# Designs tried in a protein design chat: VH-VL binders against Rho GTPase-activating protein gacF (gacF). Part 25

Target 1, 176 residues: Rho GTPase-activating protein gacF (gacF), of Dictyostelium discoideum (Social amoeba) (q8ssn9r234to409)
Amino acid sequence: EPISQSTEDYTDIPRIIKMSVEYLFEKCLLVPGIFRESANAMELQRLSQLFEKGGDIDLSEYTDPHCIGGLLKLYFREKPIPIFPYDLHKRIYSVLNEEDSNIKVKSLLESGLGKGQFLILRYLFELLNAVSINCNVNFMNYQNLAICFAPSLIQSFDLSCYDVIERLIENYHSIF
Key: E = the ipSAE of ESMFold2; O = the ipSAE of OpenDDE; V2 = 0.75 times the mean of E and O plus 0.25 times the DockQ between their complexes.

## First folded at step 17 (VH-VL; framework fv_vulinacimab)

Design K2 (from X6 with heavy chain Y103H; at its last look DockQ between E and O 0.90; V2 from the best seeds 0.83)
Fold by ESMFold2, look of step 17:
Formats: sequence, C-alpha cells, structure tokens
Structure K2 (fold): chain C 176 residues (1-176), chain A 117 residues (1-117), chain B 112 residues (1-112)
Amino acid sequence: as target 1 above (176 residues)
Amino acid sequence: QVQLVQSGGGLVQPGGSLRLSCAASGFTFSNYVMSWVRQAPGKGLEWVSAISGSGRYTHYADSVKGRFTISRDNSKNTVNLQMNSLRAEDTAVYYCARHGDWHFDYWGQGTLVTVSS
Amino acid sequence: DVVMTQSPLSLPVTLGQPASISCRSSQSLLHSEGYTYLDWYVQKPGQSPQLLIYKGSNRASGVPDRISGSGSGTDFTLRISRVEAEDVGVYYCMQALQWPYTFGQGTKLEIK
C-alpha cells in the first residue's frame, strides 16, 4: 500500500522524493524495465532543476515513468553524503546469515539511521518491494532492483552493498 | 584463525580447462566477499574476479570475462574459479583472498596454473 | 580503468635506514564519507601477499608502527622509518574505487 495514505508525519521527506515515489506507486508498478531503462538526459536535467528551484510541480499528467525513476536515483547519487551509511551496511552484512537475521537488521536500521533517513528509506523500499512483487510483468525482481539502487544509496560499488539492499527489498515487511 | 587453503592447479594446454578451489575456515564464510588475484611469473599482481557473500553478485577483469566463472558453495565453505579456454597469458600463480571492507585482509597460499604446449 | 603508478620500482636500502615508496592514481580515490580507496600489500620472498595498510593509513593486524601510510586524493606514500631484514619484499599499492581493482607495478625493496 502507498505510504501517501499514511497518517505518519512525513514533513521531513523532500518534495522530490515524496512526489516521485507517489507517481511511481500510482502509475508504474507494471512498467517494463522501470529503474533499469535510461531516462532522456535533457528531460531528467529539466525536472531536476524544476525541483531545485522550488516551483509548483504537478506530476498527475506526466507520461515518462523512466524519467521519474531516473530522478529518484539521481537524487540519492548526488547527495554529498550517502543516505545509507557505508559502515551501517557493513554491520548489516555481518548479520545477514544469522538466526533471526531480519530482527537484527531491523534493530541496526533503527539505531543506525536518523528518523528522516529511516522514513525516506522505508518509503523507497516499500515502492521497490511493490515493484519486485510485480516482476512477472515489469521484469524487475529484487536482485535487479538491488543492482540499480545499491550504488546510489550507499555510493559504493562494494559487492556487499548488493546483498544488503537485496535483503531490504525482499524482506521489506519484516524489516521496516 | 583464518585459513584459506587452495587446490586444483596444474599444467594445461591452450584451450583447456581447470577448476581452482579455495577452502575457508576460521570465520563465517558467507559474510565475506571473496576474490581471485593472479601473478604471472616475474610479474605483478592482477585482480581477476570477485563474488559477494551470497554468491549472487560477481565482477570479472576484462581479460577473463566469458572464459572464467567464479562461484562459491557456502555449505562447503569454498570459493571456486572455473577457467575455460585457457591461454598462455593465463599462466600465473592464483591466490584466493578474503575482503575486509574492499581490501584483501587474508590470502591463500597460491596455486600455480601453467598453460603451455 | 584506474592506473596506479609506483616509484621507485627498485629500492635498495641500508639496514636501519628509512624507506619511502610513492603511489599515484589516475583518479582521486576519496569517498564522499572521507574513506580512501587505497591499500598497500607486501609480498615477501616465497610468500603470498599480505595486507599492510588499508584505507590509506590504517595498519593491518601485526604491522609494526614503523610502517605507515599517508596521502589522500591521488598521491600516496608508504614509509618504513627503520628498515629491517624482514621488510625485504615487493610492495604494491591497490585502488578499490572502481572495478576492476588495480595494483601498482610493485616496488622491490632489498637490503644493500
């Protein structure tokens, strides 16, 4: 279910994230190759600049899902400090194969992230989980999505990043 | 005590195949990225391939893509390198190595592969 | 690929004297959180390589404090303040910024 229907206080989630995730949830769960297909570079830059300037933006009639998917990845990739700390992912990695691993992963996320970071990631991973559930139509399983998102979220190509992000997508409901 | 014990080398003709194995002990094997690194006689070190703890994510040097396959069996604590279509330039001592973060914190003893007529 | 260039390639040193090895990368190795994707290894005669320095300046387990790493960005140095007989070997820097991981050419340290 879309987080947009939640009564939780999302005032700290950046507008670009809130609007992009809502659009993707509403219109794009069945889009083939979502997050994998390239965005048009000029259109991506145009949208990025519109969000940076703080103008009124309405995506209700927007028709290019790959550009919105690209916008999400760009947001995380260009942050000065990654939304997902490298050391946190290594701590999570060390418990992935232990008994009750999802309980331990949940605890590490809760203690290792600020509230705003946690809310943004929960919002994103709810979407990624929903996309992966529809992989028979959109061709994007949780492994494919981990390949697409891990480098942007952690800003690292370490192979451990993919195993961690994969777990968070696949086991979203137990972890978040 | 971390140990990486290698096997499977030997002499092979060009175009042949070999399988290298690296047996791990003294640590939780599935929690670690593993690599193969090689050293041609009298030459420096060259990274060859890496595999994630789950075994689902891999990378290869361009010189071996399509010919070499890295794999792991976490139930046996082994990482393996299947080497097909071998060439003379693949002649080297092959080391398995465990990653700490990205760095190679423990190395196996090395296994010689010789590709010659 | 990131090119790693070491200097010198051959380093004869008098026992007890200092030694320095330079390593230069073709790209900055600095991560956004301040980590440095630069490690140093030594291969002693007849042995496998061993980690000496990771993340630019951290000593691996068992490495004496007379061996140190410094530098950031593209220029890095390994220093041995007093060379001992056990330091004989070939020293390699390695970058892990991107795949493939690449090594410098190696520096052979020998006692004169």
Scores: ipSAE 0.753, ipTM 0.884, lowest interface PAE 1.0, mean pLDDT 91
Fold by OpenDDE, look of step 17:
Structure K2 (fold): chain C 176 residues (1-176), chain A 117 residues (1-117), chain B 112 residues (1-112)
Amino acid sequence: as target 1 above (176 residues)
Amino acid sequence: QVQLVQSGGGLVQPGGSLRLSCAASGFTFSNYVMSWVRQAPGKGLEWVSAISGSGRYTHYADSVKGRFTISRDNSKNTVNLQMNSLRAEDTAVYYCARHGDWHFDYWGQGTLVTVSS
Amino acid sequence: DVVMTQSPLSLPVTLGQPASISCRSSQSLLHSEGYTYLDWYVQKPGQSPQLLIYKGSNRASGVPDRISGSGSGTDFTLRISRVEAEDVGVYYCMQALQWPYTFGQGTKLEIK
C-alpha cells in the first residue's frame, strides 16, 4: 500500500504515541535533558499499563515530562518487532555519505516501511527535530537524541544505528 | 579488494603510550564500523573498541575504558587506537577489523604491542 | 557480559574424518527480528583470524561447503565434514548480539 501523508492517516497512529508526542511538543521542547533523564519507574509503569488497558487518560495537567519521554521510548523498546527494520537501517547507512543522500534515504524509507510505520516515524522525528532545534536550552542535540532513541527504534546497539538515526533527526525536513 | 594494513605498536614501558593505525582500502571506508580486537600471547581473542562510520559513536571494553581512545579519519581511510597508561596485561597482538553487518568480515595483519619494564 | 563456552578446547582429528566444535552462550543470541548473532572464526598458524560463519549458519565468501554452522538460542555447532590439512588452526565462536562482543576460549584443531 502506498504511503499517504494525509492528515486522516495520522488517526491510525497509536493513542499512546499521539498523546505522548502532542504533550512533548506542547510542553517539553525546552526541558533540559528531555528523553535522557530517568523517569519514575512506578509512574512509568502505571501509565504504560493504563494505555494498554485502554483507560481514560488526560495528560493536559501532567507535570512530569521525563515520564512521558520515557513512556515514548518504552513503547518502541517493548514492541516485539522493531518499528525501524534493521535491514532498512543497513540500506540507509550504505547511502548516508553519498551525494543526494537525503533523496535516497527518503526513497528507502518510503519503499521499505509500511504506511503505519512511516507515519509513526515521521511524527516522532518531527518531534525529535523540534527538540534538537532547542538544544541550546534543553541540551539535547542530534547525537544525544540518537543515543536515546536508536536502540529502541531499531532494537540494536550496532553503532551504525546511531549515525542513521542522527541523520534522520538532523535532516528531517529534507527526508520526510 | 578489501585491505586493512596496520602500523604502529612496539615495545613500551608500563605507563607509557602507543598509537596504532589501520589503513583501509578497497571499500567505502566511511560506510563501515571498525573495531580493534587483541590477542594476548598464547591466549584467545578479546574485543577492545569499536567506532561508527561517522566517528562520533564509540564503544570500549571495560578493561581499556579511560585509557584507550579509538578514532578515525575518513579522509585518509584510517582508524586509530591511542593507548595510554599501558599495562603489562595490554601486551597483545592487536587487529583492526571491519564490521560486515555485526560480524568481522575482514581483518588486518596484526600489530604486536609489548608492555614490559 | 555474555559468556561463550567452547568444547572441546583441543581437537585432534585424523585427515578425512569429521570434526565438530560446540559453542554455548550464557544467554540467547536470538534477536527480535529472528537473526542469530553467532559467528565462527578460524585463526590458522601465523595468520590473522578469518570469518567462517556468520549469523549462525551463513558461510563467508570462500568458505568450502564441508564447513557448516548450526544451532539456535544458546547452543551452536561448527562442523567440518572432512578435515583437511588446511583446517589446522584455532576456532573461535563469538557473539555479536550485545556489547561487549565476546569470544569463546578457542578450539585448537590438529591433525593426528
Scores: ipSAE 0.868, ipTM 0.931, lowest interface PAE 0.5, mean pLDDT 94
ESMFold2 (binder alone), look of step 17: mean pLDDT 94; pTM 0.953

Design K3 (from X6 with light chain Y101F; at its last look DockQ between E and O 0.70; V2 from the best seeds 0.00; counts 0 for: pae E 2.6 > 2)
Fold by ESMFold2, look of step 17:
Structure K3 (fold): chain C 176 residues (1-176), chain A 117 residues (1-117), chain B 112 residues (1-112)
Amino acid sequence: as target 1 above (176 residues)
Amino acid sequence: QVQLVQSGGGLVQPGGSLRLSCAASGFTFSNYVMSWVRQAPGKGLEWVSAISGSGRYTHYADSVKGRFTISRDNSKNTVNLQMNSLRAEDTAVYYCARHGDWYFDYWGQGTLVTVSS
Amino acid sequence: DVVMTQSPLSLPVTLGQPASISCRSSQSLLHSEGYTYLDWYVQKPGQSPQLLIYKGSNRASGVPDRISGSGSGTDFTLRISRVEAEDVGVYYCMQALQWPFTFGQGTKLEIK
């Protein structure tokens, strides 16, 4: 589903997320190692500071997909409170092997997240699902993506985080 | 009642192999991260390895990485530790442990592994 | 690795008296959500380790009120307000903030 086909207002999604996800959708679904390959540290800091200061930013001609992928992960990693609450992921983990697990996971996300958190995560996981669908070209299946994103989203090293994030990527359409 | 019952262990020569097993009951095994923790004779505790509920995600202490393999069989409710290229420094009582939220809430009875010529 | 340092390593105590065990970490164990990822275990003679305190100050099931955990950041204390005979054992702090999980050296509590 194309970004921006909706008339719904996405003003609850921070600009850095909106622009990064749009760039990655448009330019990077087929980029080998996206989200796994390292960003240039100096360029990553430059972009991060540019977004923080709120200047005019145009990514239409930007040529470093790994820096944009790194920027997105950095944003979530540096939030003072994780976008994905640890306790919520444990509740989700407890139902992953139950009958109708995806329905239960969807319900837990809807009740356990604020509206803005839910919209941000839905937007992100749509991208991650799309990347995983192209894994024969980009080499990033849903397990690899879970390894890359779970520590940033939940800000936890608990191994249960990977199983939860993996499910959300693989079953995006049933859950979101 | 949560139970973790361990088996395996014994005396092995340096360079040899052993496989430890831990059988779980009284809880939904696949919902829990599991670890192995060891204790050399007269020494303190050292975490060895962990495995996620699905079995797809693992971590190892640097001292055992490349030599030990943690695995689980959720159909049999077992977590296992395959120990290869054993060294004298691996001599310890090995415990399996169930993770709660950032703690080990249940521990097996321990299994002694002795690596000696 | 996060280094966990306990003191004292040997703690002889008179029955009925308080006991206190210190644990220091080489870096803060406070997570951004406000939880402290420090746990305490006791290993009684001939037994497996048992959980006493999790997330800094929460008592595990069956642990009496006279045993408590406190502290934040890098400095933590396990306190037994009145030592009883069943408290004999080796006490370990453990950090669970990051891999690898690491334990303190242990504190052997003995009755005088």
Scores: ipSAE 0.466, ipTM 0.809, lowest interface PAE 2.6, mean pLDDT 90
Fold by OpenDDE, look of step 17:
Structure K3 (fold): chain C 176 residues (1-176), chain A 117 residues (1-117), chain B 112 residues (1-112)
Amino acid sequence: as target 1 above (176 residues)
Amino acid sequence: QVQLVQSGGGLVQPGGSLRLSCAASGFTFSNYVMSWVRQAPGKGLEWVSAISGSGRYTHYADSVKGRFTISRDNSKNTVNLQMNSLRAEDTAVYYCARHGDWYFDYWGQGTLVTVSS
Amino acid sequence: DVVMTQSPLSLPVTLGQPASISCRSSQSLLHSEGYTYLDWYVQKPGQSPQLLIYKGSNRASGVPDRISGSGSGTDFTLRISRVEAEDVGVYYCMQALQWPFTFGQGTKLEIK
């Protein structure tokens, strides 16, 4: 059963996610160490607060990709409830090595997530998959990206989380 | 039924190496995180290392980082602990354990490792 | 690291009487999703540790009803309503909220 969602998450992808992901897609797919490198803490906080207050934000001329990557991670980490339910990840984990695992995982995601959650995650994993495709330039393969995002998405350090997130990134096109 | 059968261990001099193995049966091995936990003689339990089902993600206690390596072979349903640069304080009974969730729901029989000159 | 503190460390009990073991953590073991990542294990003489209670209050398979876990946040209790001879052993609490997993010192339950 899907977990409860905010009205904003259910009805639309939050502005902070949309703007961050769009920026990253456009400008950061080839940035070495994207999502792994630490961002300036003060700038990250400034941006986070700006989004929270609903201020006018324009990232078109923004020049620090690591802050935007950090902002995206921060958003998921600071949610009171993780966007990716722990129980769901366990169910997915149990079928990762089965035949037709991608179909099974897709079914679990669709049935275990609310509409808003699914859309957000699909959008995120589209980005992560795109980043991973360019790992020869940005050095961010499936594993590295899983390490960066699994704790924020699932809010758990269970090692199984990394296997699950890695698979979702790797097989994005087959699962989502 | 779930079974964890351990092998390896024994007596070794300081600076030496040992390899522990744990053979699993009765469940889909690759679907479970595995850990090693040790117990010094007359002391309590200490978590040592963990490895994800894929074997690609590992975690170590600070006390063994750089010296111990956890690995697994899912084709053989085994988890291993390579212990290098052994110290006297590494002397303990070592247990392999299965992560049911976050907790350890099944344990091996234990293997004694003695590090002494 | 999360520090786990058990009390008492030695627990002599008369057969048929109740027993209680306390476990305190240096930080809250409550997860954002509402789970409490505190487990209880028992190691009987000459045996491997075995799971008794997981996630605070859930009995593992085969664990009798006379054994129960309770508590929240940083304070937890394992209770045995009526101690039997088979309950002799060392009991450990463990937090699994974050790495490294850490155990309490252990409580040795003996029959008087």
Scores: ipSAE 0.854, ipTM 0.927, lowest interface PAE 0.5, mean pLDDT 94
ESMFold2 (binder alone), look of step 17: mean pLDDT 94; pTM 0.954

Design K4 (from X6 with light chain T36I; at its last look DockQ between E and O 0.71; V2 from the best seeds 0.76)
Fold by ESMFold2, look of step 17:
Structure K4 (fold): chain C 176 residues (1-176), chain A 117 residues (1-117), chain B 112 residues (1-112)
Amino acid sequence: as target 1 above (176 residues)
Amino acid sequence: QVQLVQSGGGLVQPGGSLRLSCAASGFTFSNYVMSWVRQAPGKGLEWVSAISGSGRYTHYADSVKGRFTISRDNSKNTVNLQMNSLRAEDTAVYYCARHGDWYFDYWGQGTLVTVSS
Amino acid sequence: DVVMTQSPLSLPVTLGQPASISCRSSQSLLHSEGYIYLDWYVQKPGQSPQLLIYKGSNRASGVPDRISGSGSGTDFTLRISRVEAEDVGVYYCMQALQWPYTFGQGTKLEIK
């Protein structure tokens, strides 16, 4: 494992991420347009403030999947420094068409991310891969998901970002 | 030696169509975002369209959206611009350009498109 | 769209003297990781544009030290410390913060 400031046991995954991903895994893999459909802005802000304040939050009775999807994207978009470094994505981009590219991409992620960043991204991309597998029902293939997430993860609109995030979603099992 | 060699261009009537091509050599073409940039006679530069290395992701200027289609063939190392429903204001020299990160580090020689009755 | 404004639009200079070109953006071009989404190009007479400065201040390959870029936020400057005959051309700044990428109007540099 890379030397880093975080642990392997997922205890350092922010509560907002852990709870959102769990909700989406359990209830939303078949939801049409998940991550693409807009969240209600007032409800999104209400949920964001609830997580910020802390305390006990229970999503088991929550009924708006698009708000949970929006909350996840908002978390990454608002980070002061992107969870996915710009230079790392360019290094990955440069090897996407090489032989054994997925092995090289895996190596770049392992060396280029801190342990906590890696764990959060692995957890997220597991969900995105699962959503893409159900695209015949939810209409969200790995290309659609890359469009939805790349700007939030890298905080860049470069077209190379989409090719990189697409690869990570489609080839999750080889890369993570 | 990075090289971008353009072809196509010419005189077309309003409402007509034209296809521009840009042939790349001296680098791994599929690793690069490509753009088209145009320059009307006596005017400045205007970005037109971009396409990702895979060819699956594109952007267009509002002035050409729905009328122009950027595409690439990575097996032939070409980027193309299909221009439909041409208007007089589309008259310009069209350049293909390679992106470094975002900036345009290499440019083609330019191809003149004239749209006139 | 991000609006890019250059000044001056016409710049006659005496050979061997310094020149400066100003470029102003309608919003900050500084990214959270410190990247500056501002590049400079020159179009010499009869030629295609060519890259001069990228990411605010980095010289493209083959660009001499007498040409430099500076600035951050919304205000940027291209400087030529000693103008030579080969510097004649039209200079453009460009932002790449967001689509569509937009250019300034151009500054025509001529030897007086």
Scores: ipSAE 0.764, ipTM 0.885, lowest interface PAE 0.9, mean pLDDT 91
Fold by OpenDDE, look of step 17:
Structure K4 (fold): chain C 176 residues (1-176), chain A 117 residues (1-117), chain B 112 residues (1-112)
Amino acid sequence: as target 1 above (176 residues)
Amino acid sequence: QVQLVQSGGGLVQPGGSLRLSCAASGFTFSNYVMSWVRQAPGKGLEWVSAISGSGRYTHYADSVKGRFTISRDNSKNTVNLQMNSLRAEDTAVYYCARHGDWYFDYWGQGTLVTVSS
Amino acid sequence: DVVMTQSPLSLPVTLGQPASISCRSSQSLLHSEGYIYLDWYVQKPGQSPQLLIYKGSNRASGVPDRISGSGSGTDFTLRISRVEAEDVGVYYCMQALQWPYTFGQGTKLEIK
């Protein structure tokens, strides 16, 4: 279950992210290979278009978790500018092994991201952390999740991206 | 001063194994991605392998996948390349290199690996 | 894989004259954030490669002003305004947009 958040914290989060994350929190925390398994391409495209057009969407009875997971990844990958700036991840990478790194990383995120970006990422990493907690069932540990999301969030294949994203997932509660 | 000092290498028969090592100093080693790049005699440069600061993420060129293993020991500031099932075409000078960002800003002195029967 | 093509492969130059090396990539090296994933290296005789230009146009530490990098998309150029004896070596462009990183063939700069 997601942590209780104020309405204000999620007000500006895009509908596609809100609905996808809520669905995944509720139904997919124990799904083996969530975010790693490929989704049906046609269904993924259909849903993506539906969200883009602002259509009426109800995921409550939706039964394909991998499609929703894929939809979430697709959203970040298709952004013209990455939600996680490359320079920011480098700054984080440089302090990752320092004393009180979590405090430093938090400060960098808050100062380096717009409010909307920060809230979106916080919400995402809350989900990813929750997924990782159940890695014994879903087989998605910090590393596996980092591999799935780092390229989409940062839009780079720099190996440092994976270390940063992994740390943010692992230490979500201390950083966010 | 940033320094990368390499060791290992030498002559080996086809199918043999060698281990290369690169000792780093002058910077916080764990904060940098490291790579190996090789150069066959009289030829150009070829990227071989890379490893993240944590050591948990790696990449390999297709030509060495399944045969070479990159690793690092951050407590010793070293990056290593275990080369197994060596082939004649693996003959080259191997360089360790530090990633500034994606680019290689510092290079080791190189180590010659010769694979010959 | 991204293919990097350099020209010329051999570049004899008279001292004091300008030199230019071209590098072409099989696909755009421009990142969504505006970064250029193209670097230049030089390997002087008997030495290890060294970084010359990073991110398309930034000179590495110690690189003189007479050396510059330019270009965008798939076409890049390294220029030396006045070639000196110390510039002798093999120059390589490299893309770092995606794995595997790939180098050009190298351009051998020699003094006539």
Scores: ipSAE 0.917, ipTM 0.952, lowest interface PAE 0.5, mean pLDDT 95
ESMFold2 (binder alone), look of step 17: mean pLDDT 94; pTM 0.957
ESMFold2, look of step 18: ipSAE 0.668; ipTM 0.858
ESMFold2 (binder alone), look of step 18: mean pLDDT 94; pTM 0.957
OpenDDE, look of step 18: ipSAE 0.892; ipTM 0.936

Design K5 (from X6 with light chain N58Y; at its last look DockQ between E and O 0.63; V2 from the best seeds 0.75)
Fold by ESMFold2, look of step 17:
Structure K5 (fold): chain C 176 residues (1-176), chain A 117 residues (1-117), chain B 112 residues (1-112)
Amino acid sequence: as target 1 above (176 residues)
Amino acid sequence: QVQLVQSGGGLVQPGGSLRLSCAASGFTFSNYVMSWVRQAPGKGLEWVSAISGSGRYTHYADSVKGRFTISRDNSKNTVNLQMNSLRAEDTAVYYCARHGDWYFDYWGQGTLVTVSS
Amino acid sequence: DVVMTQSPLSLPVTLGQPASISCRSSQSLLHSEGYTYLDWYVQKPGQSPQLLIYKGSYRASGVPDRISGSGSGTDFTLRISRVEAEDVGVYYCMQALQWPYTFGQGTKLEIK
């Protein structure tokens, strides 16, 4: 097996994540197809560059929720090493059907992630859980969200990734 | 320890249907992605379909989409392939296979499906 | 689809001699965490396929040390250092980088 480790250590939630998640919480929980609908590539590039430059960014009047949703997914997809390690997801997968599975999943996340990775994922999955709770309006249940996010978080299309991410969205409160 | 025992198959007319079954033993079935892989007579291997441990996530080769349905029953430790609207090009030995990470670490014995009039 | 190309397609070998099978992918099979989405299978006469090599270079359980896998990115090699009668069969490489999973055409190894 390859030696797989994340060397990225997050002491704070990156500004791009914090601002995107806050916008999505405040403005977008009821938006139909959030995270499923495509974003404009030019707008994504513009916003990504704006965050990279570190200027004074104000999203209070921004009106394209799909671009902010796309920006969040792009951030995770483009990381050199996935925020969610492939081997960790396989370990979680192996316990999904065991007794007390959520306790075991929580333990595996805590031991398999750096503290910063855990905090970022907790923040993200709080949002995804909130979106899924409103699925009768936005049409994005936890399975749909797993399809949208698993490839970005794990950087893999293995079918086990979807079962794992689905559990984390659905059982957010027990796991995080 | 790990065993995959297949059943079903046989001769069927074009447009007909068959259901293949694969019974698993020696491992915790619901923890594994399962696939079907086929081999036309005298030809190489072709991946057909896969299903996640929960059964909720599936994928299909383009050549079988809309005609074949993969399913599993975790209470019976079986994975199945319902094959509808069969064509001569579907003639093959069909194997069920268990995924390790992504690779196929165990294979069933194979079941011949012949589509001919 | 990722295209997998094997060579040679037919490989007659004298017992005790080395054998080498090449596999090329139409795109890199390297994952960002450093492992490789390339596996090797053998189908012996009258049998189902069985796993030989996974993740580019790791031997499956029970596979002898004389069989090895190597390679990078898009170019991969299966080597048998000393061919034995039990090695007769058809060898396939497979990529699992993305759906659909795809196999090479197969290489028939036989003793002559």
Scores: ipSAE 0.685, ipTM 0.865, lowest interface PAE 1.3, mean pLDDT 91
Fold by OpenDDE, look of step 17:
Structure K5 (fold): chain C 176 residues (1-176), chain A 117 residues (1-117), chain B 112 residues (1-112)
Amino acid sequence: as target 1 above (176 residues)
Amino acid sequence: QVQLVQSGGGLVQPGGSLRLSCAASGFTFSNYVMSWVRQAPGKGLEWVSAISGSGRYTHYADSVKGRFTISRDNSKNTVNLQMNSLRAEDTAVYYCARHGDWYFDYWGQGTLVTVSS
Amino acid sequence: DVVMTQSPLSLPVTLGQPASISCRSSQSLLHSEGYTYLDWYVQKPGQSPQLLIYKGSYRASGVPDRISGSGSGTDFTLRISRVEAEDVGVYYCMQALQWPYTFGQGTKLEIK
């Protein structure tokens, strides 16, 4: 299901993101309310700690999709600095309705993000786009997904954040 | 020149409805979050509602949730506030305001809403 | 909700003298990226509110140098070095860190 990507593109992506995204791609694209439903707090904490300590983790037999979705959100929310800079989202917001906006947005992302940040976000938005495609089953369209992720990625509740994240999800293929 | 021109408002009985409108000009309207802020007579400022540029995301103060609806028409450069089930405590001058960023950089002239029996 | 507390609520000032308004927030207004989401507004008599200071210390367009904002965390101050007649009005601080946005009570600046 996931788009074939080169190994080089994901080499520097943190293990927690790689494993979570892979699991979600494989098993959770059709899960109703994925990323919206609350996870077991204790299990979420356990997994978070396990990843933090660099322990041996196998998600292949894991059965709680909402916990993994929650783990992914938690990762971004707990970063001391948001992976998506506030100023960058404002710059994107300003061109969102212009002609050839996707090209402009792509340029802004590439110039405004470090390589690692860009690759992580690209990988994330690939997943979110895939989830949104199945919104008829999982009830998670790009708007709902934006609501779930915008605060964690940008660490802001400004309403413009949702418009930006929604656009990136919706037009993933054109932007990334 | 950025301008916000408000219309609507007036006197209404408790339980009644009013619609406020704010017409924007001088900037790309769809690129800005808009808010409504109100001021009761002789009182301070209170944020009421906000709406994203796309119009798909909104926020409301708890005091107006379920009663007020913010909307916008980007084709007409207008933001509106539908106020239902009005109460005496909703009596105020209502301002539309543009979000320059995290701040309100431009304000409308205000519209008086009076809720009284 | 974040509670904003201004002091004083009434500020009579002699022309040419300095003025200072304090604003305190119930929680830190410092964002993870280092921004301070505290704004100052002034409402002149019979007018709409207008932006004075944004993000703690930045003057809005047209605001004279004699007006400044400072502070961090939970304590903020608006200063007017030399009060002029045009400064008469009600000043409000506002936090924009989280919803709902909340204002201080307002400080009424008057000329003695």
Scores: ipSAE 0.897, ipTM 0.937, lowest interface PAE 0.5, mean pLDDT 94
ESMFold2 (binder alone), look of step 17: mean pLDDT 93; pTM 0.952

